# Ledger of designs, part 20: VH-VL binders against ATP synthase epsilon chain (atpC)

Target 1, 149 residues: ATP synthase epsilon chain (atpC), of Salinibacter ruber (q2rzv2)
Amino acid sequence: MADELTVDIVTPDERSFQGPANGVRAPGIEGSFEVREDHAPMIAAFGIGPLIVKTQAAHEYADMHNDRIIFATSGGFLEVIDNKVTVLAETVEPASEIDVERAESAEERAKRRLEEGVQEEERETHEAARDRARNRLRVAMGKVGTRQS
Short names: E, the ipSAE of ESMFold2; O, the ipSAE of OpenDDE; V2, 0.75 times the mean of E and O plus 0.25 times the DockQ between their complexes.

## First folded at step 11 (VH-VL; framework fv_vorsetuzumab)

Design v97 (from v93 with heavy chain L102M; at its last look DockQ between E and O 0.63; V2 from the best seeds 0.00; counts 0 for: pae E 3.4 > 2)
Fold by ESMFold2, look of step 11:
Structure v97 (fold): chain C 149 residues (1-149), chain A 123 residues (1-123), chain B 111 residues (1-111)
Amino acid sequence: as target 1 above (149 residues)
Amino acid sequence: QVQLVQSGAEVKKPGASVKVSCKASGYTFTRYGMNWVRQAPGQGLKWMGWINTYTGNPWYADAFQGRVTMTRDTSISTAYMELSRLRSDDTAVYYCARGTPMFKGFWSAMDYWGQGTTVTVSS
Amino acid sequence: DIVMTQSPDSLAVSLGERATINCRASQSVDYKGYSYMHWYQQKPGQPPKLLIYKASSLESGVPDRFSGSGSGTDFTLTISSLQAEDVAVYYCQQYRDTPWTFGQGTKVEIK
C-alpha cells in the first residue's frame, strides 16, 4: 500500500491508466529503462516504442499472462518521485486495440512522402509517422520485451 | 501569440528572498515545461532548472539546489521562481523560457523567453 | 555535467564577410542521428532568441545567412555575410543531459 509504486499515464485529453504497478518500462532515448519501487527521483524523455506496465492487478488491457499491460506510445516524459510515476505522452494505445491494417497503411503513406522528398520541417514529421506505425505493428504482433515465465 | 510576461524589477538586501513570476499566454500552459535561466551582469547564461507544469514537480540544477523553489499555478498559467538567502552575486537578470513539449517525448529548445526580471542585491 | 566551450570569446568581422563560431562539448551530444544542441542570439538589452535547433535547423524567421553544422562534440555556427543587425552575443546550448548547459558566449562585432 504505502511505498507501492503507482502509475498515472496521461495523454493531453485523457488518462489512459491509473493504478498500482510492480514496474514501468519505457523506451528511453538511450534505450529501454525500468522504474521499480523505491526508484530515485528521475525525469526522463522517452521516444516511440513499447510502454510496459508490470502489474498483478486484473485489467482489460493485460496481456495473455495477465502480468503486464503493453502500450504503443508516440513518446513522452516519465517522472518518478516518491513511488509515483507520471507518464505524459501524446498517444498511448494498448496492444489489443491496435489495428494492424491501419498501421500498415500509415507506414506506407509516410514512406511515400519521404521518398518524394520533403522540406526539413516536414521530414521529421513523416519520419515520426513511419516510426510510430512500425512500433504499433511490433506491439500488436507481440514482438516486444522479455517476458517472465 | 505565445507570450511570457515576467514581474518587474526587484531590489533586495542580502539574506532576503525574491519571487519572480512568469505569466504565459497563447498556448496550453501544462503542455510545456518552464525553464529558468539567469544572466549576471556582463556574463553568460546559466540554467537554474525547470518545472514540469503538469505535475508541478521542479528539477533544479545542482548549483541552485537548496536555495531555489520553482512552482506554478495552472489556473492563471503562471510559473514562479523564488531564490532565497540572496547574496550580492545573485544580482542578475532572471528569465523564464518555455521549453520541453512534455507530451512529445523530447527535450527541446527554449523557443520563447520572457522579457527578463532584473534582481539587484545590494547592501 | 557536459561542459560547452565556445571559441573565440570575441570576434570582429567586416560587414559582408563570414563569421564562424565554434562550440565544443566535453562529450558527445549525439543520439540516433540527431545532435542535441541549439544556438541562441542575444542582442544588447534583449532576451536570448533561438536561432538554430538540433544543430542545423533554422528557427522560423531566421535569415538563411545563418547556418549550423557539426556533430558529436564539435559544432559551428556560420554567418555567411555579416550584417549590422547580427551584432550580438551567440550561445550554444546542449540538451543531451541535465543540467542543460550553455557555452560562455561569443561576442560578434563589426570590425
Scores: ipSAE 0.323, ipTM 0.761, lowest interface PAE 3.4, mean pLDDT 87
Fold by OpenDDE, look of step 11:
Structure v97 (fold): chain C 149 residues (1-149), chain A 123 residues (1-123), chain B 111 residues (1-111)
Amino acid sequence: as target 1 above (149 residues)
Amino acid sequence: QVQLVQSGAEVKKPGASVKVSCKASGYTFTRYGMNWVRQAPGQGLKWMGWINTYTGNPWYADAFQGRVTMTRDTSISTAYMELSRLRSDDTAVYYCARGTPMFKGFWSAMDYWGQGTTVTVSS
Amino acid sequence: DIVMTQSPDSLAVSLGERATINCRASQSVDYKGYSYMHWYQQKPGQPPKLLIYKASSLESGVPDRFSGSGSGTDFTLTISSLQAEDVAVYYCQQYRDTPWTFGQGTKVEIK
C-alpha cells in the first residue's frame, strides 16, 4: 500500500495540480468530505466550495498555507482508486489567482437579480452565481468555511 | 447531433465472451460518462456500470463485478463493454447511454442511448 | 441497494384520460431538497428515452402533458391526457446511490 495519496486535479482546459498529498477535502454534494490514505474506492460529485489539498510536495504555490493548497471550485467529480485521487472540476482557481474585484462584482450582480425577483427557473442560476462569487471571495481571503454544496 | 451507435448483434456459446462497442458522435466524448444497461427479453432495465471516459476508470454493479470490463478509446470516441463467462441468462439487449457530464458538480440522467445490441447466449 | 418499486405493473387508460404511475424507493433518494430520480419511456423495439429528470424537470422535447412529482421515497409520473403515441413501458430510476437502479416498469396501454 502507498504511504500517501497521488492527486491529480484537472479542468477541461488545464491541469491545476499533480503530486503527492496527505489528504484532499472537497465540498461534496452530500457534504464536505476528506480523502486520506487507504480510502475506500469512491466516486463522488462535489459542488461550489473550497477544494483543499494537504501536501508537502515541492510545488510552488503562492497559496500554500500550513501545508495546504486552497482552491476555489465550482464543482466536479472526484474519484479515488488505490490511493489515486482524480479531481475533474469545471473550474479550479488557487486563492492567489482569484480576482477579488471581479468576484465582488459578480456577487453583487447576482444578489441584485435575486432581490429584484426572478422566475423560479432562473433563481437557481443566480443563486449558483452568487455562491460561486462568495466562494471565490472566501477562498481568496483564506476563509475556508464548512459550507456544504 | 448527439449519436451513440453500437455494434451489431452477437450470438455466443456459454462460457464465451462478448465485446460490444459504442461509438459516440456529436459531442466531446471525454466530457460525459458512459453507462451500460442491459435488458433481458421481456424484462426491465438493469444498470451494469459506468465508465469515466476521461480517466478510463470504470465502476461496476456488484452483480457483474469480475465478469464485466468497460473500456474506452478516446481517439475514436468509442466505449466498450466486455462480458465474459457468458451464461444463458446473459441473453439480453445491451445499451450504452450517455451519463453525467464530466467536470460538473451533479449527477445527471442518461439522456442519450445507443440503439442497443442483442446478445444471444445459447448452446 | 435501493429498490425501486413501481405501481401498477400495467395500466390501461382511455385516450385523453389521465395516467398515473407511482414509484416507491426502499429508502429516501433526497438530499438537500433535491430528489435523485428520473423517469424513462421505452416504446417497443426502441431504447429508453429520458422523460423527466430530477423528479420533476421535463426533458427537452418532451410534451408538457408529462409531469413528475414527489420526494423522499414516493414519486409519481403523470400523463395528463394520454395519447396514442404514449403507449410504452415507463421506468423510474434512482441515482442517489450506486448501483443505479430502475423500477420494474409500468406498461401503459390504451383502454
Scores: ipSAE 0.043, ipTM 0.703, lowest interface PAE 3.1, mean pLDDT 89
ESMFold2 (binder alone), look of step 11: mean pLDDT 91; pTM 0.929

Design v98 (from v93 with light chain K32T Y34K; at its last fold request DockQ between E and O 0.85; V2 from the best seeds 0.80)
Fold by OpenDDE, fold request of step 13:
Structure v98 (fold): chain C 149 residues (1-149), chain A 123 residues (1-123), chain B 111 residues (1-111)
Amino acid sequence: as target 1 above (149 residues)
Amino acid sequence: QVQLVQSGAEVKKPGASVKVSCKASGYTFTRYGMNWVRQAPGQGLKWMGWINTYTGNPWYADAFQGRVTMTRDTSISTAYMELSRLRSDDTAVYYCARGTPLFKGFWSAMDYWGQGTTVTVSS
Amino acid sequence: DIVMTQSPDSLAVSLGERATINCRASQSVDYTGKSYMHWYQQKPGQPPKLLIYKASSLESGVPDRFSGSGSGTDFTLTISSLQAEDVAVYYCQQYRDTPWTFGQGTKVEIK
């Protein structure tokens, strides 16, 4: 398949990806969703999960076997219009740049906090921290799902 | 502090167009969407649409599709709403309201509002 | 479109008494344990002000006499002890699906 989408992935700090693609998969609130060529206009907020760019274009972080680039994201906003996909996310980390040890430590820290008992207001914060860490680990190890919703 | 300051009152004839501005300050303009909501006299609130201030892409309610144009100028942190082919029932107060943080993974309420712009359409 | 219906349209309550406003959605506005519902307060001649977000969370600076509850299709805004400054029109709003829609409003007055 030809790369008919133009994809732009940015964080407040940097542009994480820009280029052609034939698909983008994001962790939507109702499950993961995929954008392909001629997708209807769409806006979506997405949470913690893997962001997957399918592309034939050469990229240093690409999984050449699957023509995929996998990013760990903490959440953001996705917009599709006229085969232009714009992703605005708080954090975007390619698999190769994820610090596995740091992520493991973060997961354990969050789990400990949750086990100690926290107020409802704090629980969500620690759960998010745990999920971010787990996502980083999954992405780093290439253990991401492919199911679409 | 976050502030949204809108342009002044407008009086227009039927068939004309009106363009309302909304100047944002106190935050990074391109990190939050901007909503437009109108309120006819003595009536409730009606969402017109919103604009992704980062990309400049608008998303309109169907009721206004083809007649409303939402834009932004990032250099001066200003959002614009233009309504064309005005009719008497377009008489209302128009509000801009800050919306969703664009770099975070959730939809948000309209937490800050402009003071409103009164648009009167009369022959 | 998700239709939001408030009840009652108007409410007169004595000072210091409880005021209760209901909001019903034509379909559920919940997902993954969250309610995509907000409440706004609008005083005469002023823009709306965010009062409660996510059905039950108080916006910063809002007095704790205000509270929100509910899930699914039925939500409630409660003012435990009505104050003079609470005279306003209150609106519920869903943000589960575009277009984002408001209730028709409930006018709260002092009896």
Scores: ipSAE 0.786, ipTM 0.903, lowest interface PAE 0.6, mean pLDDT 93
Fold by ESMFold2, fold request of step 13:
Structure v98 (fold): chain C 149 residues (1-149), chain A 123 residues (1-123), chain B 111 residues (1-111)
Amino acid sequence: as target 1 above (149 residues)
Amino acid sequence: QVQLVQSGAEVKKPGASVKVSCKASGYTFTRYGMNWVRQAPGQGLKWMGWINTYTGNPWYADAFQGRVTMTRDTSISTAYMELSRLRSDDTAVYYCARGTPLFKGFWSAMDYWGQGTTVTVSS
Amino acid sequence: DIVMTQSPDSLAVSLGERATINCRASQSVDYTGKSYMHWYQQKPGQPPKLLIYKASSLESGVPDRFSGSGSGTDFTLTISSLQAEDVAVYYCQQYRDTPWTFGQGTKVEIK
């Protein structure tokens, strides 16, 4: 299969990935969605969840099937025009680079804060931190996205 | 202190073009989208579109598609809106407004607005 | 396009009394329990200023007398005790679907 998309994944501090792809799946605010070749121009928000780049190109971040790269993301925007996909997000971590112990600690801290009670104005922040940590753990452990094939 | 400073008032004839600038300061320019909104005399607000200041890709309201061009120059933290083939009903105050934080994953309100640029189109 | 219709077009309210502005969307602006709309205030000769975001959250520096409520297609901006400085035009704005659209505005005056 030809990789007709060009994908650029960027955080404020770095470019996390650049390369060819045949699909990009993101955890859209309105539901999971996938961009493939010749997608209409679009920009969409996505939230905490797995970001999946489907590619035939060899890559150190590729999963055991060597056909996709799975990232944990904190949320961001995906913009596609003319087969160029730009992903902007605060955090994007490939599965192989996730520090499981740190993610477990982050989840526990957020759970403790929520269980101890927080001001209503702070609650969403701690829920997001918990959700990010849980997502990082799921991605690191290979428990994301059902394969369709 | 976030500030958006727009270029000065313009008087144009029908058929001409106008290019309004919006210089941003007090924040990282490429981390927030930039909206353009206009307000005709005695009328309400009309969203014209926005530009993803990181990629430079504009997203236009359909009503302005074909006549509007939104660009930016990241080296001077400045967004531009150009409207061509001007008509008398393009007479309005044109605002830039800081929009969505591009790395956050949620659409947000227009939290900071420029002072407005009055464009008058008359023979 | 989602059409936002405000009522009334203008109103006059005695100082210290309650002012209520309604905004109706031509279709729901809700998704997954969140309402995708904002309120702006525009005083004479000034650009609009964000007043309320996400239907009910007050922007920093906005007095407690302002509140937003509603969901779906019907939203309300309330000024519990109108002050002289609240004389302005108020706009609702949806951001559920592009193009972003504003209501036609509601002019609030003290009488």
Scores: ipSAE 0.788, ipTM 0.888, lowest interface PAE 0.7, mean pLDDT 91
ESMFold2, look of step 11: ipSAE 0.647; ipTM 0.854
ESMFold2 (binder alone), look of step 11: mean pLDDT 92; pTM 0.934
OpenDDE, look of step 11: ipSAE 0.709; ipTM 0.889
ESMFold2, fold request of step 13: ipSAE 0.731, 0.776; ipTM 0.870, 0.884
ESMFold2 (binder alone), fold request of step 13: mean pLDDT 92, 92, 92; pTM 0.933, 0.933, 0.932
OpenDDE, fold request of step 13: ipSAE 0.784, 0.782; ipTM 0.902, 0.902

## First folded at step 12 (VH-VL; framework fv_vorsetuzumab)

Design w01 (from v98 with heavy chain M110F, light chain W100F; at its last look DockQ between E and O 0.73; V2 from the best seeds 0.00; counts 0 for: pae O 4.7 > 2)
Fold by ESMFold2, look of step 12:
Structure w01 (fold): chain C 149 residues (1-149), chain A 123 residues (1-123), chain B 111 residues (1-111)
Amino acid sequence: as target 1 above (149 residues)
Amino acid sequence: QVQLVQSGAEVKKPGASVKVSCKASGYTFTRYGMNWVRQAPGQGLKWMGWINTYTGNPWYADAFQGRVTMTRDTSISTAYMELSRLRSDDTAVYYCARGTPLFKGFWSAFDYWGQGTTVTVSS
Amino acid sequence: DIVMTQSPDSLAVSLGERATINCRASQSVDYTGKSYMHWYQQKPGQPPKLLIYKASSLESGVPDRFSGSGSGTDFTLTISSLQAEDVAVYYCQQYRDTPFTFGQGTKVEIK
């Protein structure tokens, strides 16, 4: 624990995770990136995508391999200094808490609006809603990351 | 509604330090980063750095590394900038400015500014 | 560091006429189709005030005679019909990368 990361994931409403980890992967604005032990000081923006905490600690949100916790996020900032990672995000949903039917409905709704031709100023809003819904579905279904067969 | 109120003018001798405060009101202090910008007499604006008000971690411009310290006190919604080993060319107006919404995932404009604090460095 | 260069350094414009200020970045400030650029107005004895964010979006409460345009490395602030209260120094700022850098400023005066 002395050399491992400490991770704190916070939204405006709550603290979504706090604990030790051996890695955190975030969907950076300029591409996916990962923070491990002894990472240089950094602060980075991230967007819609999976936020992955690699941990051996037992946790109710752990995936089927029991070695990582996968969240759907809509974006935020990740800051690391001296093996302390703080993730500040608008939304963070663990895979087990995602309402799949609602996410499917949200994606369908956004796709329909985009196909019907929205106003230019509205297009980015509907594209973001579609992308958030798609990400939530991938996370809920366990389709994030690969395992060697 | 949003307001940033800075401490009063300071007169300092070369070699001294100055600590400027910036009290925020009208919003949740820990949801937005706080920037510090200075403006020497008759000159433009120069960014000094910012502090993540949630974590308390500062991020300094290289030009000020080693001489500037940025802190905050969340219990009174106040940010501080301290500049040490003052020189006469540190004479300037120092501004705090609200910046990046810390939970949104994008860098942001400085939408609200303090009134400025004049720091004069003279013998 | 991304260097921001404004032109002209000063500008005198008759009331009701168009004022145009240019800002050039030393490298692109675009990312994923968005320009990470702001414009500020600073009247004498006052702190700067945000006018335009994301190159072209008007801040709330700013008169519609102000507009911003451009992308990549070249940006323009336009005051379509100069008013007496628009006498100020105008600054561009990039927010693509730290350090966040400002242009040197453009002073706008009434002719």
Scores: ipSAE 0.646, ipTM 0.845, lowest interface PAE 1.4, mean pLDDT 89
Fold by OpenDDE, look of step 12:
Structure w01 (fold): chain C 149 residues (1-149), chain A 123 residues (1-123), chain B 111 residues (1-111)
Amino acid sequence: as target 1 above (149 residues)
Amino acid sequence: QVQLVQSGAEVKKPGASVKVSCKASGYTFTRYGMNWVRQAPGQGLKWMGWINTYTGNPWYADAFQGRVTMTRDTSISTAYMELSRLRSDDTAVYYCARGTPLFKGFWSAFDYWGQGTTVTVSS
Amino acid sequence: DIVMTQSPDSLAVSLGERATINCRASQSVDYTGKSYMHWYQQKPGQPPKLLIYKASSLESGVPDRFSGSGSGTDFTLTISSLQAEDVAVYYCQQYRDTPFTFGQGTKVEIK
């Protein structure tokens, strides 16, 4: 207990994760950031990208090495208070549950719309849709890197 | 229809505490943060802090750290702001204001405000 | 902290004329192509009312004579044709970083 974080990841619909962790990496708006033990109090927004929980605890969503849990998220807020990390995300999908075919289709749809030309007001929406789809694919395939601003 | 209804005016002595309530309706209370902003007579607006209505975790401005306590009761969709060790310069109208959606990755404006609560601190 | 400075402190404009209020932030309030600068209107005895969000988006129900422009550190609120009901104090506010901060306000009156 002594030298670890307590992490709670929730969406409007469900709790996706609750348990101990050694760290949490989130796709911040101005770049990815990582929270570790004894991190200063913080509130930060994050966007589309991989949400990574570093933990040695057994979990059904853990990777093959059982040391990380990787989620695809579309954004939210992260709070750090007294080694308690609360993640409030719009969407959270563990790598193992991502529908790859659906994500591929979504990416192609968004890409096609962007290529066909859209109004400026709609461009951001389609770009976000594309990025969400790409993120799901990356996470599902285990290709997760650090995002800089 | 979104509404924020605050408690009534307060008159306090220096050194006392005051607790203002803000009851929300017309939306899902725990999906939006709640801000508190005060305004001294004839002065501008000063942000006091923000509370995560889902977790109950507050974020206070440094100017009020140690004197302000923000809480919420989700069962009645009500936010509270308590200010302790009151002094004369705490005399102001205090507002609650709905803020950023908690499950979004961006900041938003204060789109709905309470009617304000006048707090007078005098000997 | 991001300091918001408005100019002028007060403005008297004739009915039907243009009113212009400026707001300067001590540092950029932009990210991901958006400016997190908002404008509020406050009439005596009332809470502030949101007019413009994200620098240039008109809040629902607000007359189109109100408009916002700018990016980075410099922003402007414009009332194209001042009406009697527009007499109020106007505030800019950044919601980019905590603590959220307001300008000192600009009082708009009828000349």
Scores: ipSAE 0.021, ipTM 0.654, lowest interface PAE 4.7, mean pLDDT 88
ESMFold2 (binder alone), look of step 12: mean pLDDT 91; pTM 0.935

Design w02 (from w01 with heavy chain F106R; at its last look DockQ between E and O 0.03; V2 from the best seeds 0.00; counts 0 for: pae O 7.6 > 2, placed apart)
Fold by OpenDDE, look of step 12:
Structure w02 (fold): chain C 149 residues (1-149), chain A 123 residues (1-123), chain B 111 residues (1-111)
Amino acid sequence: as target 1 above (149 residues)
Amino acid sequence: QVQLVQSGAEVKKPGASVKVSCKASGYTFTRYGMNWVRQAPGQGLKWMGWINTYTGNPWYADAFQGRVTMTRDTSISTAYMELSRLRSDDTAVYYCARGTPLFKGRWSAFDYWGQGTTVTVSS
Amino acid sequence: DIVMTQSPDSLAVSLGERATINCRASQSVDYTGKSYMHWYQQKPGQPPKLLIYKASSLESGVPDRFSGSGSGTDFTLTISSLQAEDVAVYYCQQYRDTPFTFGQGTKVEIK
C-alpha cells in the first residue's frame, strides 16, 4: 500500500525523521494511539514509549521487515493536519542507535535511587528515568507491542 | 444500537460553570472521537471541539479556548463538556455527537447525536 | 476558518416537487480528489441528523430522494420529490479543517 501520510519528527536538537508513512503510532496517556490516512485533525500529547512509523519505504532505521521504524521517545506532542503528522518530541532515538549498555546502567541507577528511599519530591524524577531506560531497552530489543488502539 | 444520552437542562447565573455529560452506548466508546456542538436559540450550529476518547486529548475551537474543558470517563463511556465563565450568549442547546473513528479516516461525519442539553444563562 | 454559506436561507416547495439547496465554501474543501462535505437535517426540537456524507454518499436509512453533489467550493443537496416529513432546516458542514464549520442553514417548507 502506498504511503499516505507525511511525517515529520523533530526534537529541540534535530529533525529525526521526515518522509512518507502509512501510519504513526504514539504512546498516549491511556495507551498507544495510531494516526492513519485522513485522520481527523488533532493535537495530542504522548509520553514515554515507542514511537512507530509504519512505512514501506526503504529507510536505514527500518526494522528487519522493512515495514516500520521504531523510535524510543521520552514524550512530546503530535499534530495531524491534512495528512501531515508533525511530532514534536523531547527525545527520539531510533532502535538501531540505542546504547543498550547505557540504558541498562540508567535503569539500574534509577532503580537503586528509588530503593534507597528518595524524597517524595524526587520520586517522579527517578521513576521517569527508570521508565525512559526501560523503554529504550524494549525498543532496542524489538520488544514493542503491536496492539491496536 | 448506538445511543448518546445527555444530562438534563441547566440554569446558570453569569460567571458560573456548567458541566454537561454524554453517556455513550451501543459501541466501543474509545474508538470514536466525541464532538460538542452548540446551537443558540433560532441560530445555526457551532462546533466547539472534540476529544480523543482514547487518550483524553481534546481539541477546542478558538472561540472557546480557555473556557471549555472536555473530558471523558472511559469506565462509564461518558464524555463531559464543561464551560466556565458563562455569559448570556452561552444560552444554547449543547449536543454531543459521535465523530470520526479514531485512528482512521475523517470521512465519517457526526453520525450519532445526543438529544441535546439546554443551558440557560440568566441573571 | 472556512466559511460555509448556504442558499437560499428559506425555501418553499410544493409537495412532490424538487428542492435544491446550495452550499458554498469560502475555500476548497477538497483534498486528494475527495470532498470533505456533509449534509444534515434538523427538525424542530431534535438534534441534527446526518443525511449525506462525503458530499454524495447517502447515509444509511435516508431515503434515496435525497442526494448530494458538488466538489471544491460548491455543493448541492437535492430532494427529488419533497415529502411532508422533509420539512426541516438543512445544514452543510465541512470537515476539511478545524474548526469544523456549518452553513447557516436552509429552512425547507411546504408551499
Scores: ipSAE 0.017, ipTM 0.590, lowest interface PAE 7.6, mean pLDDT 88
Fold by ESMFold2, look of step 12:
Structure w02 (fold): chain C 149 residues (1-149), chain A 123 residues (1-123), chain B 111 residues (1-111)
Amino acid sequence: as target 1 above (149 residues)
Amino acid sequence: QVQLVQSGAEVKKPGASVKVSCKASGYTFTRYGMNWVRQAPGQGLKWMGWINTYTGNPWYADAFQGRVTMTRDTSISTAYMELSRLRSDDTAVYYCARGTPLFKGRWSAFDYWGQGTTVTVSS
Amino acid sequence: DIVMTQSPDSLAVSLGERATINCRASQSVDYTGKSYMHWYQQKPGQPPKLLIYKASSLESGVPDRFSGSGSGTDFTLTISSLQAEDVAVYYCQQYRDTPFTFGQGTKVEIK
């Protein structure tokens, strides 16, 4: 009888989040999607974008209304079975911990490489780096001045 | 350096079960999914399913659902495939194959394969 | 299920000559601009060996006489100059959707 989701968000080195939720929204490759209670078993790939945990539990990363936590992610897999959501991703950063200056520098480096005409075998790498940096900036800018206290 | 080493050949009677092991080395076991593929004598390759080695959750091909169980033990980097209610047409070589990098968000080819385990089902 | 169909079933080619194998998917295997169709080589008594991934990328250690091309539903594996060690069964496989399906195989022999 599990009415609420249990969410684990994991990178190769650490667990970035564990806790209850009533929704998880991920940037699916075919479009943003959301998992809620009693979702059918599913595994799905997702790409670079915002990963949002909707929760009313108090949390230091929660937004101003204490009803969601927004992460920047590099992409990964989301798996849901029996109201347990497991997210496996290479990078997951809560909005409040994003270093804006480093993200700006990373975007500029990637843009320069792409403008210089990188070789085909490296193009995907630089496009991914640009897109990750842009996403980190967008996630951080939505949280500029917001403290998850 | 990456290796997948499977358990030895098995001879079984119809109605029995078989459990094949696949021990991984040379990489971090829980970062890649593990697939199981079989090949009947003189036939092509048939995907049976895969297990998310991090979560332990299996994902089965429809043709095998209800008869196959895929598990893993992360402490010894080993995946298992158990096939129950064996029939004579389950006689095949069974392979484990490393596949999808679980943290990258994309499907991948099977880049390393076990040596295969011959399962013979005879009355 | 995405059905993978190879042609021909069997192919005999003289040493040093070109061998061509075709694979057709029942629906597109493209995803985000990349084709999730792969080629494997299998010699008797051995496991399959990854040859080409994402339609055209050679796996490490694969000789450059092997090449892959195509996108969407139609794909080709080419061996530009057949060598004795290339005698094998070749399989295409899609990774776009589960169940991950293989073509029926193409046996390549020396004429």
Scores: ipSAE 0.521, ipTM 0.819, lowest interface PAE 2.2, mean pLDDT 88
ESMFold2 (binder alone), look of step 12: mean pLDDT 92; pTM 0.936

